# VH-VL binders against Lysosomal-trafficking regulator (mv): the designs that were tried, part 10

Target 1, 99 residues: Lysosomal-trafficking regulator (mv), of Drosophila melanogaster (Fruit fly) (q9w060r2686to2784)
Amino acid sequence: SLNSQILYNFAAKFLPVDGEIEGEIIITDLKLYFLATYRCRYFNVNCDIANITEIWLKRYQHQETAFEILLDTNKSLFFSLQNADDWKIMREVFCDKIV

## First folded at step 25 (VH-VL)

Design ae4 (from ad1 with heavy chain Y102R)
Fold by OpenDDE, look of step 25:
Structure ae4 (fold): chain C 99 residues (1-99), chain A 121 residues (1-121), chain B 111 residues (1-111)
Amino acid sequence: as target 1 above (99 residues)
Amino acid sequence: EVQLVESGAEVKKPGSSVKVSCKASGYTFTYYAIAWVRQAPGQGPEWMGGIIPWFGTPKYAQKFQGRVTITADDFAGTVYMELSSLRSEDTAMYYCARHSVRFGDEAFDIWGKGTTVTVSS
Amino acid sequence: QSVLTQPPSVSAAPGQKVTISCSGSSSNIGNDYVSWYQQLPGTAPKLLIYDNNKRPSGIPDRFSGSKSGTSATLGITGLQTGDEANYYCGTWDSSTDAGVVFGGGTKLTVL
């Protein structure tokens, strides 16, 4: 559930090990959510912004559109943004976490 | 070939636990969840819970909360269902079934052959 | 006892049409997609219909589904002897006890 104010909404792909999932990234003041476009109530990809230790800019399909979020739990989330303008915004939002 | 292969039949005493496995293969796991659905003799299917390998926290039917545990070995492509404090009414065929994102998470497009669990004193 | 209500049995002669109803509430059928399953004796359920009225690959068009309000219907035309089986409806229930729910099943007899 989204209990905090939505600040940003980006069209994105979640990039797991064995494929890609289309959806959107929702950034609130406290959390980052990924909502898949398909119906699956078992699927839950989110993180507390406070638990983000690093963000690495990555390439996806040879384009500068992706980034990997590293969490304090040693887990990571890999995303690709579909809009170049959103990519710029994302970098600005998480500039303090980008290594 | 897409298939769900379940572990063998179980015979258990009341109060004990049973753990059934379901090995999934032949498809990309990213787009599917595995659920456990049981069926007592002469009854309809009953959903117990489910999980998405790699990405999911298991979800349970309220009826089984506290007594059922669903886990996944992501690398092995195997999902497990453990049911504790077994009772005679837990005697049933236990199916693992796949939720496909193409069909929605309320539809099961692939089913295992089922595992018979018999609880008797 | 089942969250979704189905008639316990239906019957018809080969070549005829039958319908199987599935009644629910606003928290399940009224709010989510309905699926239908065929279960032959001694086998696991088989998906017939998803998203109310869509057929998976391999399911003939003589099987159809529809939904209106809090009720769903499975239609079978050109009834064949091989259609004799139990049929179940299913959907997601968004009530406090959220999860997948099934009907009690309908036994189809081909006369």
Scores: ipSAE 0.426, ipTM 0.852, lowest interface PAE 1.4, mean pLDDT 92
Fold by ESMFold2, fold request of step 26:
Structure ae4 (fold): chain C 99 residues (1-99), chain A 121 residues (1-121), chain B 111 residues (1-111)
Amino acid sequence: as target 1 above (99 residues)
Amino acid sequence: EVQLVESGAEVKKPGSSVKVSCKASGYTFTYYAIAWVRQAPGQGPEWMGGIIPWFGTPKYAQKFQGRVTITADDFAGTVYMELSSLRSEDTAMYYCARHSVRFGDEAFDIWGKGTTVTVSS
Amino acid sequence: QSVLTQPPSVSAAPGQKVTISCSGSSSNIGNDYVSWYQQLPGTAPKLLIYDNNKRPSGIPDRFSGSKSGTSATLGITGLQTGDEANYYCGTWDSSTDAGVVFGGGTKLTVL
């Protein structure tokens, strides 16, 4: 639609409790998506940015490249970005949600 | 041993709904996707959707979007499928099947024996 | 009307070889892995081949799989009367509506 413009595309990992799922984060003006790269199509992660209440900056494997997203449903999603430039952009895009 | 056991056969009227359960045992339930696959008489299998219990959000085939609900109960080790607004063409054998890889969508290595849902007008 | 096309039937005598084809497109077989399932009369499907050409434990090596372009092939050598069954190919489809798709099936008859 008119408001489905892709603004950013980051190489990322989605981090379940005891694993990693490689993919990419896509950010539009209204939504955040995660698309798995390899053989994990049951992860249909997408959320309205308006439903994100808090973002917590995190370390992953001793790098400041991760963040945890808290949704208004109390569900939490944990991601790690592939490079530091993308992590900096994420911080700027979502600065009003960072705790 | 790894097993999937569907609930018993159902006979339904058009316009009603059916809820089928799939009890899993012998493996770590929460990490493996379970799908529902049906097969009408004389036809090939048809994937309806599935769920990784840990993730909790199902994926549906578009054909069934709005009519099917798939849920998981981690404590009970059970996946449920509810199909609403039943029609005669929904008469089929319904299987639950497990994808073979943790957090993956590879081939179905374990199948239940299936359960018949008959919709008669 | 299946997304994946298989011949409706094949037949051969015991000891012979058969192949079963499965034709798809770039949205499925062309860009994804193919599995094959055997369904004996009155039973659930059973995984026969995965990842195009690999056999699960317990499947004899007279069953083989291959893929070329947008087509896949199941091969069965040393045909036995116990091989009489329906055979289905399956794969993921990247179109907006499909998800996992299967062929309509091929009935193998052994004399």
Scores: ipSAE 0.415, ipTM 0.772, lowest interface PAE 1.5, mean pLDDT 88

Design ae5 (from ad1 with heavy chain S100D)
Fold by OpenDDE, fold request of step 26:
Structure ae5 (fold): chain C 99 residues (1-99), chain A 121 residues (1-121), chain B 111 residues (1-111)
Amino acid sequence: as target 1 above (99 residues)
Amino acid sequence: EVQLVESGAEVKKPGSSVKVSCKASGYTFTYYAIAWVRQAPGQGPEWMGGIIPWFGTPKYAQKFQGRVTITADDFAGTVYMELSSLRSEDTAMYYCARHDVYFGDEAFDIWGKGTTVTVSS
Amino acid sequence: QSVLTQPPSVSAAPGQKVTISCSGSSSNIGNDYVSWYQQLPGTAPKLLIYDNNKRPSGIPDRFSGSKSGTSATLGITGLQTGDEANYYCGTWDSSTDAGVVFGGGTKLTVL
């Protein structure tokens, strides 16, 4: 459940090791959410923005549109953005965390 | 071959905890969830919760919330279910089952053979 | 106690047709796809029908599913002795306690 004000909404793919999931990244004042587009009633990906230690810009399918979020738990989330403008916004929003 | 291999039978005392494992293999983990479904003797299946390897936080049935913990070793393709504060009523066959996250979320197409958990004094 | 209601038992002779009903509410069967499972004695449940009326690979066309309103029905034609088993319906419930719910099960006896 989203309990904070939505600030940004990006069309994105979540990129686990063995596949990709289409959805959207929702950024609130406190959290980053990923919601799958398909019927997925059970699960979502989310993290507290405060727990993001680093963001690494990545390439996906020969395009510089992806990024990896590193968390303080040493877990990571790998995403690819579908919109170039969103990519720009993402960089601006998380500029202090981008390595 | 798609397989769900569960750990062996458990005999536990009331108040203790049990941790059952389910090793999944033979398919792409990203697009399937592993759910835990138990079945007490003479009863129907009961959904406990589930998890998608590499994706998201586990979801639990409210009945078991606070007492069940579902985790995954994504690299090993193994999902775990830990149930604490065991009671005699927890005596059941515990199945792990796979379901597609895109279609038929409630359709479990692959089942493990089950793990018998017996809780007795 | 089960969220979905099934008759406790049904019976018929070989070659006959049987139907097993599954009744729910607007928050479950009325809103989501229904699945059916066959459970032979001493075995894990086996997916029989998904998405109301679709058969997985390997399931013969003797088995059929349908849904109307808040109820679902499993049909079995050409009943065989090997069909003797427990049958369960299942679906997603979108109530406050959202999750997968099952019927209480129906014991099918082949006379």
Scores: ipSAE 0.365, ipTM 0.843, lowest interface PAE 1.4, mean pLDDT 92
Fold by ESMFold2, fold request of step 26:
Structure ae5 (fold): chain C 99 residues (1-99), chain A 121 residues (1-121), chain B 111 residues (1-111)
Amino acid sequence: as target 1 above (99 residues)
Amino acid sequence: EVQLVESGAEVKKPGSSVKVSCKASGYTFTYYAIAWVRQAPGQGPEWMGGIIPWFGTPKYAQKFQGRVTITADDFAGTVYMELSSLRSEDTAMYYCARHDVYFGDEAFDIWGKGTTVTVSS
Amino acid sequence: QSVLTQPPSVSAAPGQKVTISCSGSSSNIGNDYVSWYQQLPGTAPKLLIYDNNKRPSGIPDRFSGSKSGTSATLGITGLQTGDEANYYCGTWDSSTDAGVVFGGGTKLTVL
């Protein structure tokens, strides 16, 4: 069976066009997942880290706590992290993808 | 305003398949789940599965796993449901319905008018 | 067989009150939220209640919902002839990956 190791867990909001969905980002050796804490069992937000082409640092509510992940499918995921220390870790982990 | 419109009624033979479409309009299609719910005559509704179009990975009721395929075309604003190996017991009204993700995934706030699939020999 | 059990029918005169029960288990109603639907003859279901007791916009407050243990109840006061319909409860069931499950329905007759 294929197995994944969890390396990081960040409290986050996923930011669709017209809302906020609270949850956590899980980073494994191969994938990034968002697990919503709200009651939405359809949310299957994940991507292969290798498919991330760019990460753009963003402000959310005037704080530098957000980022947009661009995928090789031309789709994007927009997140805001809840903790400033997690923001620093995210920048280190994905430094080669940040524009 | 917000609308879900299923494709037209179909009559099928046992053993064949059917593909029904659901055109969504009046809201942000990509981030809201669309589910398929069927209702046989004289019976309660039965959830078949759903999909959030942006993410592309459907969730199916175990009863239909292996027979149902749900897909989304983000550009067309349309969700499709294909049911294979049809039997007479699959004769039902088929609805598409929207989960409002802010209400919870057990609440379908918008329903299509439904489309009939009849399976007869 | 439906995992959610409802009485098959109820009836009352205009202006009266009725309740409709929905019995489930800890794998559904006991640990998850309940929704209620009205289905008028020949139409699609319409959401009446979500989150156990909340009404969507446009649903009058004579419709109410509650839940206790593994059972839920829809209340309707001030019955009108236009309330004659089938009523379904729905919830998420975690026990078998069944997903959303619905009751078999209750036919309300307004005499």
Scores: ipSAE 0.140, ipTM 0.720, lowest interface PAE 4.1, mean pLDDT 86
Fold by ESMFold2, look of step 25:
Structure ae5 (fold): chain C 99 residues (1-99), chain A 121 residues (1-121), chain B 111 residues (1-111)
Amino acid sequence: as target 1 above (99 residues)
Amino acid sequence: EVQLVESGAEVKKPGSSVKVSCKASGYTFTYYAIAWVRQAPGQGPEWMGGIIPWFGTPKYAQKFQGRVTITADDFAGTVYMELSSLRSEDTAMYYCARHDVYFGDEAFDIWGKGTTVTVSS
Amino acid sequence: QSVLTQPPSVSAAPGQKVTISCSGSSSNIGNDYVSWYQQLPGTAPKLLIYDNNKRPSGIPDRFSGSKSGTSATLGITGLQTGDEANYYCGTWDSSTDAGVVFGGGTKLTVL
């Protein structure tokens, strides 16, 4: 929930099959959220950090700025970060999950 | 040539369920949601819920929580709405309608023709 | 009762102007955008206005929208017999996950 302590906030794109959705990743002590710039209230992307099983580093638009988060439900979430410093922080924070 | 086509009319008994399909064509689905809106005779429209097909997690109006299920087959370009525990007041025209996710979930720019669900004993 | 209140009917002669009101609250019109729909007899609703005052492509400028406080207004000028229809406002209502709400409708008669 966003009443937990926010640890990180990254400008990011969520990457569906054939597009990109601008927003920000918010990481708390327990959860990862993506807050889109959409006005549609149907879109709600979040997960418990404890449910993340693997993170795979990926390229997006010829940049090594993306990652795929695999969940224990076999669902995956695909993001690209907008800032190189945030990319480094993400790798440090989730080092034990990166394959 | 953007089109939404609902499945055919249904006549149902009280206590049963109905599943209506909506076939979407003529556009790419990334930036659009599909909602289900019903309209009883002589009344205004009533939003039941909606889904972004590729995202797959629906949102429901509180009134229908627990009775409605909205799903999508993004591969087939089809959205489904199932309404359970039918009552006579569920008799209505059922529409699927599309909206652009950036311009707001209250702005339905394309509607299907609608399909009638009649609940009678 | 509908959370958005519209007059049940309105009428005017061809060539004249009408307005249709939509009254809501701070949980809907006051904090969210308003859309308007035309429903001709026997047809599905058609979007006329979104984002309070914007027209989709193909909607003539004789249709207009405005919003003030918790109320919205649809204006129709140069009335034609083909405008005879029901008109609905719609918006998001943030109270208790109600979602999208519509007005009860206004029947426009052109005489």
Scores: ipSAE 0.281, ipTM 0.776, lowest interface PAE 3.0, mean pLDDT 88
Fold by OpenDDE, fold request of step 26:
Structure ae5 (fold): chain C 99 residues (1-99), chain A 121 residues (1-121), chain B 111 residues (1-111)
Amino acid sequence: as target 1 above (99 residues)
Amino acid sequence: EVQLVESGAEVKKPGSSVKVSCKASGYTFTYYAIAWVRQAPGQGPEWMGGIIPWFGTPKYAQKFQGRVTITADDFAGTVYMELSSLRSEDTAMYYCARHDVYFGDEAFDIWGKGTTVTVSS
Amino acid sequence: QSVLTQPPSVSAAPGQKVTISCSGSSSNIGNDYVSWYQQLPGTAPKLLIYDNNKRPSGIPDRFSGSKSGTSATLGITGLQTGDEANYYCGTWDSSTDAGVVFGGGTKLTVL
């Protein structure tokens, strides 16, 4: 459930250790959501933007389209953008967290 | 061959706990969830909860919230269901069942053979 | 007692058609896909229909499903003796107690 105003959405893949999940990243004023193409309600990937400590640009399949979100819990979320141009928006929105 | 192998029958006293296991094999675990569904004698199925093994965060039916714990060992391909504070009404066949994450949580295409849990004083 | 309501029993002769109804509400059948299950005596349920009207591989086309409003229907044509079983509908309920819900079951007797 989205309780905040949506600011941006990007086609993306969530990258767990053993695969990839297609969906979209949704950025609100307070949270970052990943809405998978999954219909399973057991799956929910999100984080409070306030809990994001760092964002690192990463390579995925030899392309600079991925990024890792580090959280204050020392956990991380790994994503790959379907459109590399969307990273420009990511850098703008999270400029103070981009390493 | 795709299969779900459940642990053996259990006989428990009221107030005790039972832990049933479900070992999945024959398919790629990434795109499937495992749910626990029980069925009392002469009754219909009752959904207890489910989990995506590699993701590890279970969802529970409210009826069992606080009394059921669903966990997964992704490496072993095994999902567990622990039910505490057992009562006679918990006597039932306990099934683990698989559903594709890209389809409805209600669409269970593979079932274990079930584990009989009998609660009796 | 069950969230979804089914007739307790239906019967027909071999070769005939039967329908099994499943009644719910706007928080379940009205909003989500319905699945149907066949359960033979002494066995686990078997998925017959998912997403209202889709058949898994291996399920013959004499089994069909439909949904309208807050109700769903399972259709079985060319009834065979081997179809004698309990049938259950299932769906997701998005009410306060969100989760998968099932019907009370329908016993199909082949005369």
Scores: ipSAE 0.563, ipTM 0.896, lowest interface PAE 1.0, mean pLDDT 94
Fold by OpenDDE, look of step 25:
Parts: C-alpha cells; structure tokens; sequence
Structure ae5 (fold): chain C 99 residues (1-99), chain A 121 residues (1-121), chain B 111 residues (1-111)
C-alpha cells in the first residue's frame, strides 16, 4: 500500500534476470515502488530509499535509459525508464547516490 | 514442454515437518508464480500461498502463516513448501500450480501431479 | 465451509446442457475474475475458464463462463460421458484473509 506522498511516477520496465516486466515506478518520500501493469498480486517490488546504497546508470538495449539500485542487503534492482525525460528526473532525484 | 514435477509421497508423524519440492521447467519464470494448493480427501482445493521465482517474496494464506514456508531455488527452477507442526488434518494431496500473469493470479493454468502427505501417529 | 458456494451435484444426459453456479460476495466474485476447474477422478484440477469467460488453449467451446454481480456460472453444452468430474470455481478474495478461494465443488454425473 502507498501511505506516503507520491513525488514521482514513471513508466518503466523492471528487468529481472530472465525477462522484463512493464509497469511504473512510484517514488514517495520514503520508498520506491514498482507496480506491474499486469494483474498479479504476487508481484511487488519496493525498497526503502534509506536502504539504497548506490545507483548505477546503465544502458538497456543500447539506450541510456536504465539504472540499477543497490540495496544495503546486497540485492539489486534493475530498471529501464521508457521516457528519456523521466530518466533525467530520476537521475536528479537520486544524484547524491549515483556512482 | 511446460511441466511441474513434484517430489514423492511423504508419511509423517504429528508435530513433525514436511518439505515438498516442485521443479518448474519449460517457460520463463518472470511471468509466472508458483502456488501451493492442497486438497484433503473428499474436499475442494485450498490455496496455501505462492511465490514468483527471482523475486523471492512469498505470499501466504492467513490460515497457514507461521506454519508454512515457501522458498525458491531460482537457478534450479525449484519451489519448496515446508509445513511444520503437522496435524492429522494436514493429510492431503499437495499440488504446486502455476499462475499465468496473462490469466491473472486467481487462475492456475498448469498443475503438478501432486504429492500425497499423510500425517498419522 | 467454502468461501464460494456451489451446488453439490448436477446431472444430465449426454448431449444436454448443464449449468453450475458459484455464489460469492462483494469481496471475491464481486471484485475479481472467476476461474473454473475440471477435476477428473485421480487427477489434478484442469483450468477450464479464466477471467470469467475466457478459455485456455485446448478447451472446447462447449465450456463457457459468465459472471454477474457476486455470482458466476459455468455452462457445458453437448454433454459427453467424459465430462463426468468435479468442477470448482475459484477467485481472489480481498477480505482480511486475502488469497485465492475455491468453491466446494460440484459433482457432474452424466446419466
């Protein structure tokens, strides 16, 4: 559930090891959420912004639209934004964590 | 070929634990969840919980919370269901079943053959 | 006992049409898609209908599904002896105990 103020909403793809999931990234003051567009209650990707240790700018399909979030648990989340303008906004939002 | 292969039948004593495995193959895991559904003799199916491989966050039915653990070995393509503190009423056929994301997470399009778990003193 | 209510049994002669009802509430059928399963003796359930009225590949058009309000219906036309089985409805319940719920099942006998 989203109980914090939504700051940003980006069309995005979540990029697990064996495919891609279309959805949206929702950034609140406390958390980053990814909500898939398809109906599946098992699929929930979220992380506390406070637990993000690093963000790596990445390329996806030869386009500079992706980024990888590294968490303090040593887990990582790989995303690609569908809009270049959103990618720029994301970069600005997390610029202090970008490696 | 898409298939779910479950481990063999189990006979357990009350108070013990059982761990059943389900090996999934023939499809891309990203787009499917594996659920555990049991069926006692003469009864209807009962959903226990499920997990999406690679995401690793299981969801449980409230009835089994604290007693069931669902895990996944992503590289082996295997999902596990461990049920502890077994009781006689846990005697049932235990199925693993696939949720197809295009069908929605309320529908199971592929089923294993089931694992019989018998709990008796 | 089951969250979804089905008639315990239905019967008809070969070639006839039968309907199996599934009654729920606003927290399940009233809010989510309904699926139907066929279970032959000694086998695992088989998906017949999903999203209220859609058939998976390989399911003949003799099987149909519909939903209205908090109730769903499975229709079987041109009844065959091989259709004799237990049939279950299922959906997601968004109540406190959120999860997939099933009906109690309906035994279909082909006379």
Amino acid sequence: as target 1 above (99 residues)
Amino acid sequence: EVQLVESGAEVKKPGSSVKVSCKASGYTFTYYAIAWVRQAPGQGPEWMGGIIPWFGTPKYAQKFQGRVTITADDFAGTVYMELSSLRSEDTAMYYCARHDVYFGDEAFDIWGKGTTVTVSS
Amino acid sequence: QSVLTQPPSVSAAPGQKVTISCSGSSSNIGNDYVSWYQQLPGTAPKLLIYDNNKRPSGIPDRFSGSKSGTSATLGITGLQTGDEANYYCGTWDSSTDAGVVFGGGTKLTVL
Scores: ipSAE 0.256, ipTM 0.814, lowest interface PAE 1.5, mean pLDDT 91

Design ae5 (from ad1 with heavy chain S100D)
Fold by ESMFold2, fold request of step 26:
Structure ae5 (fold): chain C 99 residues (1-99), chain A 121 residues (1-121), chain B 111 residues (1-111)
Amino acid sequence: as target 1 above (99 residues)
Amino acid sequence: EVQLVESGAEVKKPGSSVKVSCKASGYTFTYYAIAWVRQAPGQGPEWMGGIIPWFGTPKYAQKFQGRVTITADDFAGTVYMELSSLRSEDTAMYYCARHDVYFGDEAFDIWGKGTTVTVSS
Amino acid sequence: QSVLTQPPSVSAAPGQKVTISCSGSSSNIGNDYVSWYQQLPGTAPKLLIYDNNKRPSGIPDRFSGSKSGTSATLGITGLQTGDEANYYCGTWDSSTDAGVVFGGGTKLTVL
């Protein structure tokens, strides 16, 4: 359950090195969550927005729909968004972090 | 198809440890949970914990916290379960199990055939 | 002393109907999905019902599930001798960090 108000909700794929996991990115005022359609309580992909240091815009399957989030721990998360409008919104929301 | 194959049966003395392996094949191993479930003779199944290999941090049932260690080897496609400080009550069939994307994490649709661990004085 | 309580045994004649109950609490059945398993002797459990009342592919529709409050029920109609097995309910329990919990099982005898 989320206690914070949801600001954005993007249909997305989480892109591990050798696969795709369908789900939704949920952005609150403090956190970014990925809620996978894979129903597992210990599948937990999220971060504090304050811990995001850089965002790198990427192509996925020849589409400019993806981005890689670098965290202050040097860990990265790779996502692809389902639609171009959400990708444009993501760019505007995080414009100060985009490299 | 998806297959889970546990290592062979073991006979152990009280106070020792056992390490059981589960070889997985037929799906993307790294990103989906494998759970360990045991069943003593005449008893219901008992979930011990699970792991998603990519995260590397397992989830344990509180009952087994401190005695069980679950790990994964991505290159071998294998999950391991080690149970320490064995007692006679640990004599059971040990299964690895997985749930497909359509099922909840309490609904295991793929099971190994199981392996027996016998703790004998 | 399973977290989920099932009757130890039930019996019915071939062709008849039987129900198997599973009683839990608000920390498990009351707020989570219930699954049911069939276990024939010498085999691993087999998933019969998931999400309270849905059947995996290959499970005949004479197996049904339902949930009410903190209790769940497995229904079996048109009983066959091959249905003689142990049956277990399972769900997630959030209150004690127990994870997945199972009932102690119900032995179905077809007489």
Scores: ipSAE 0.323, ipTM 0.767, lowest interface PAE 2.7, mean pLDDT 88

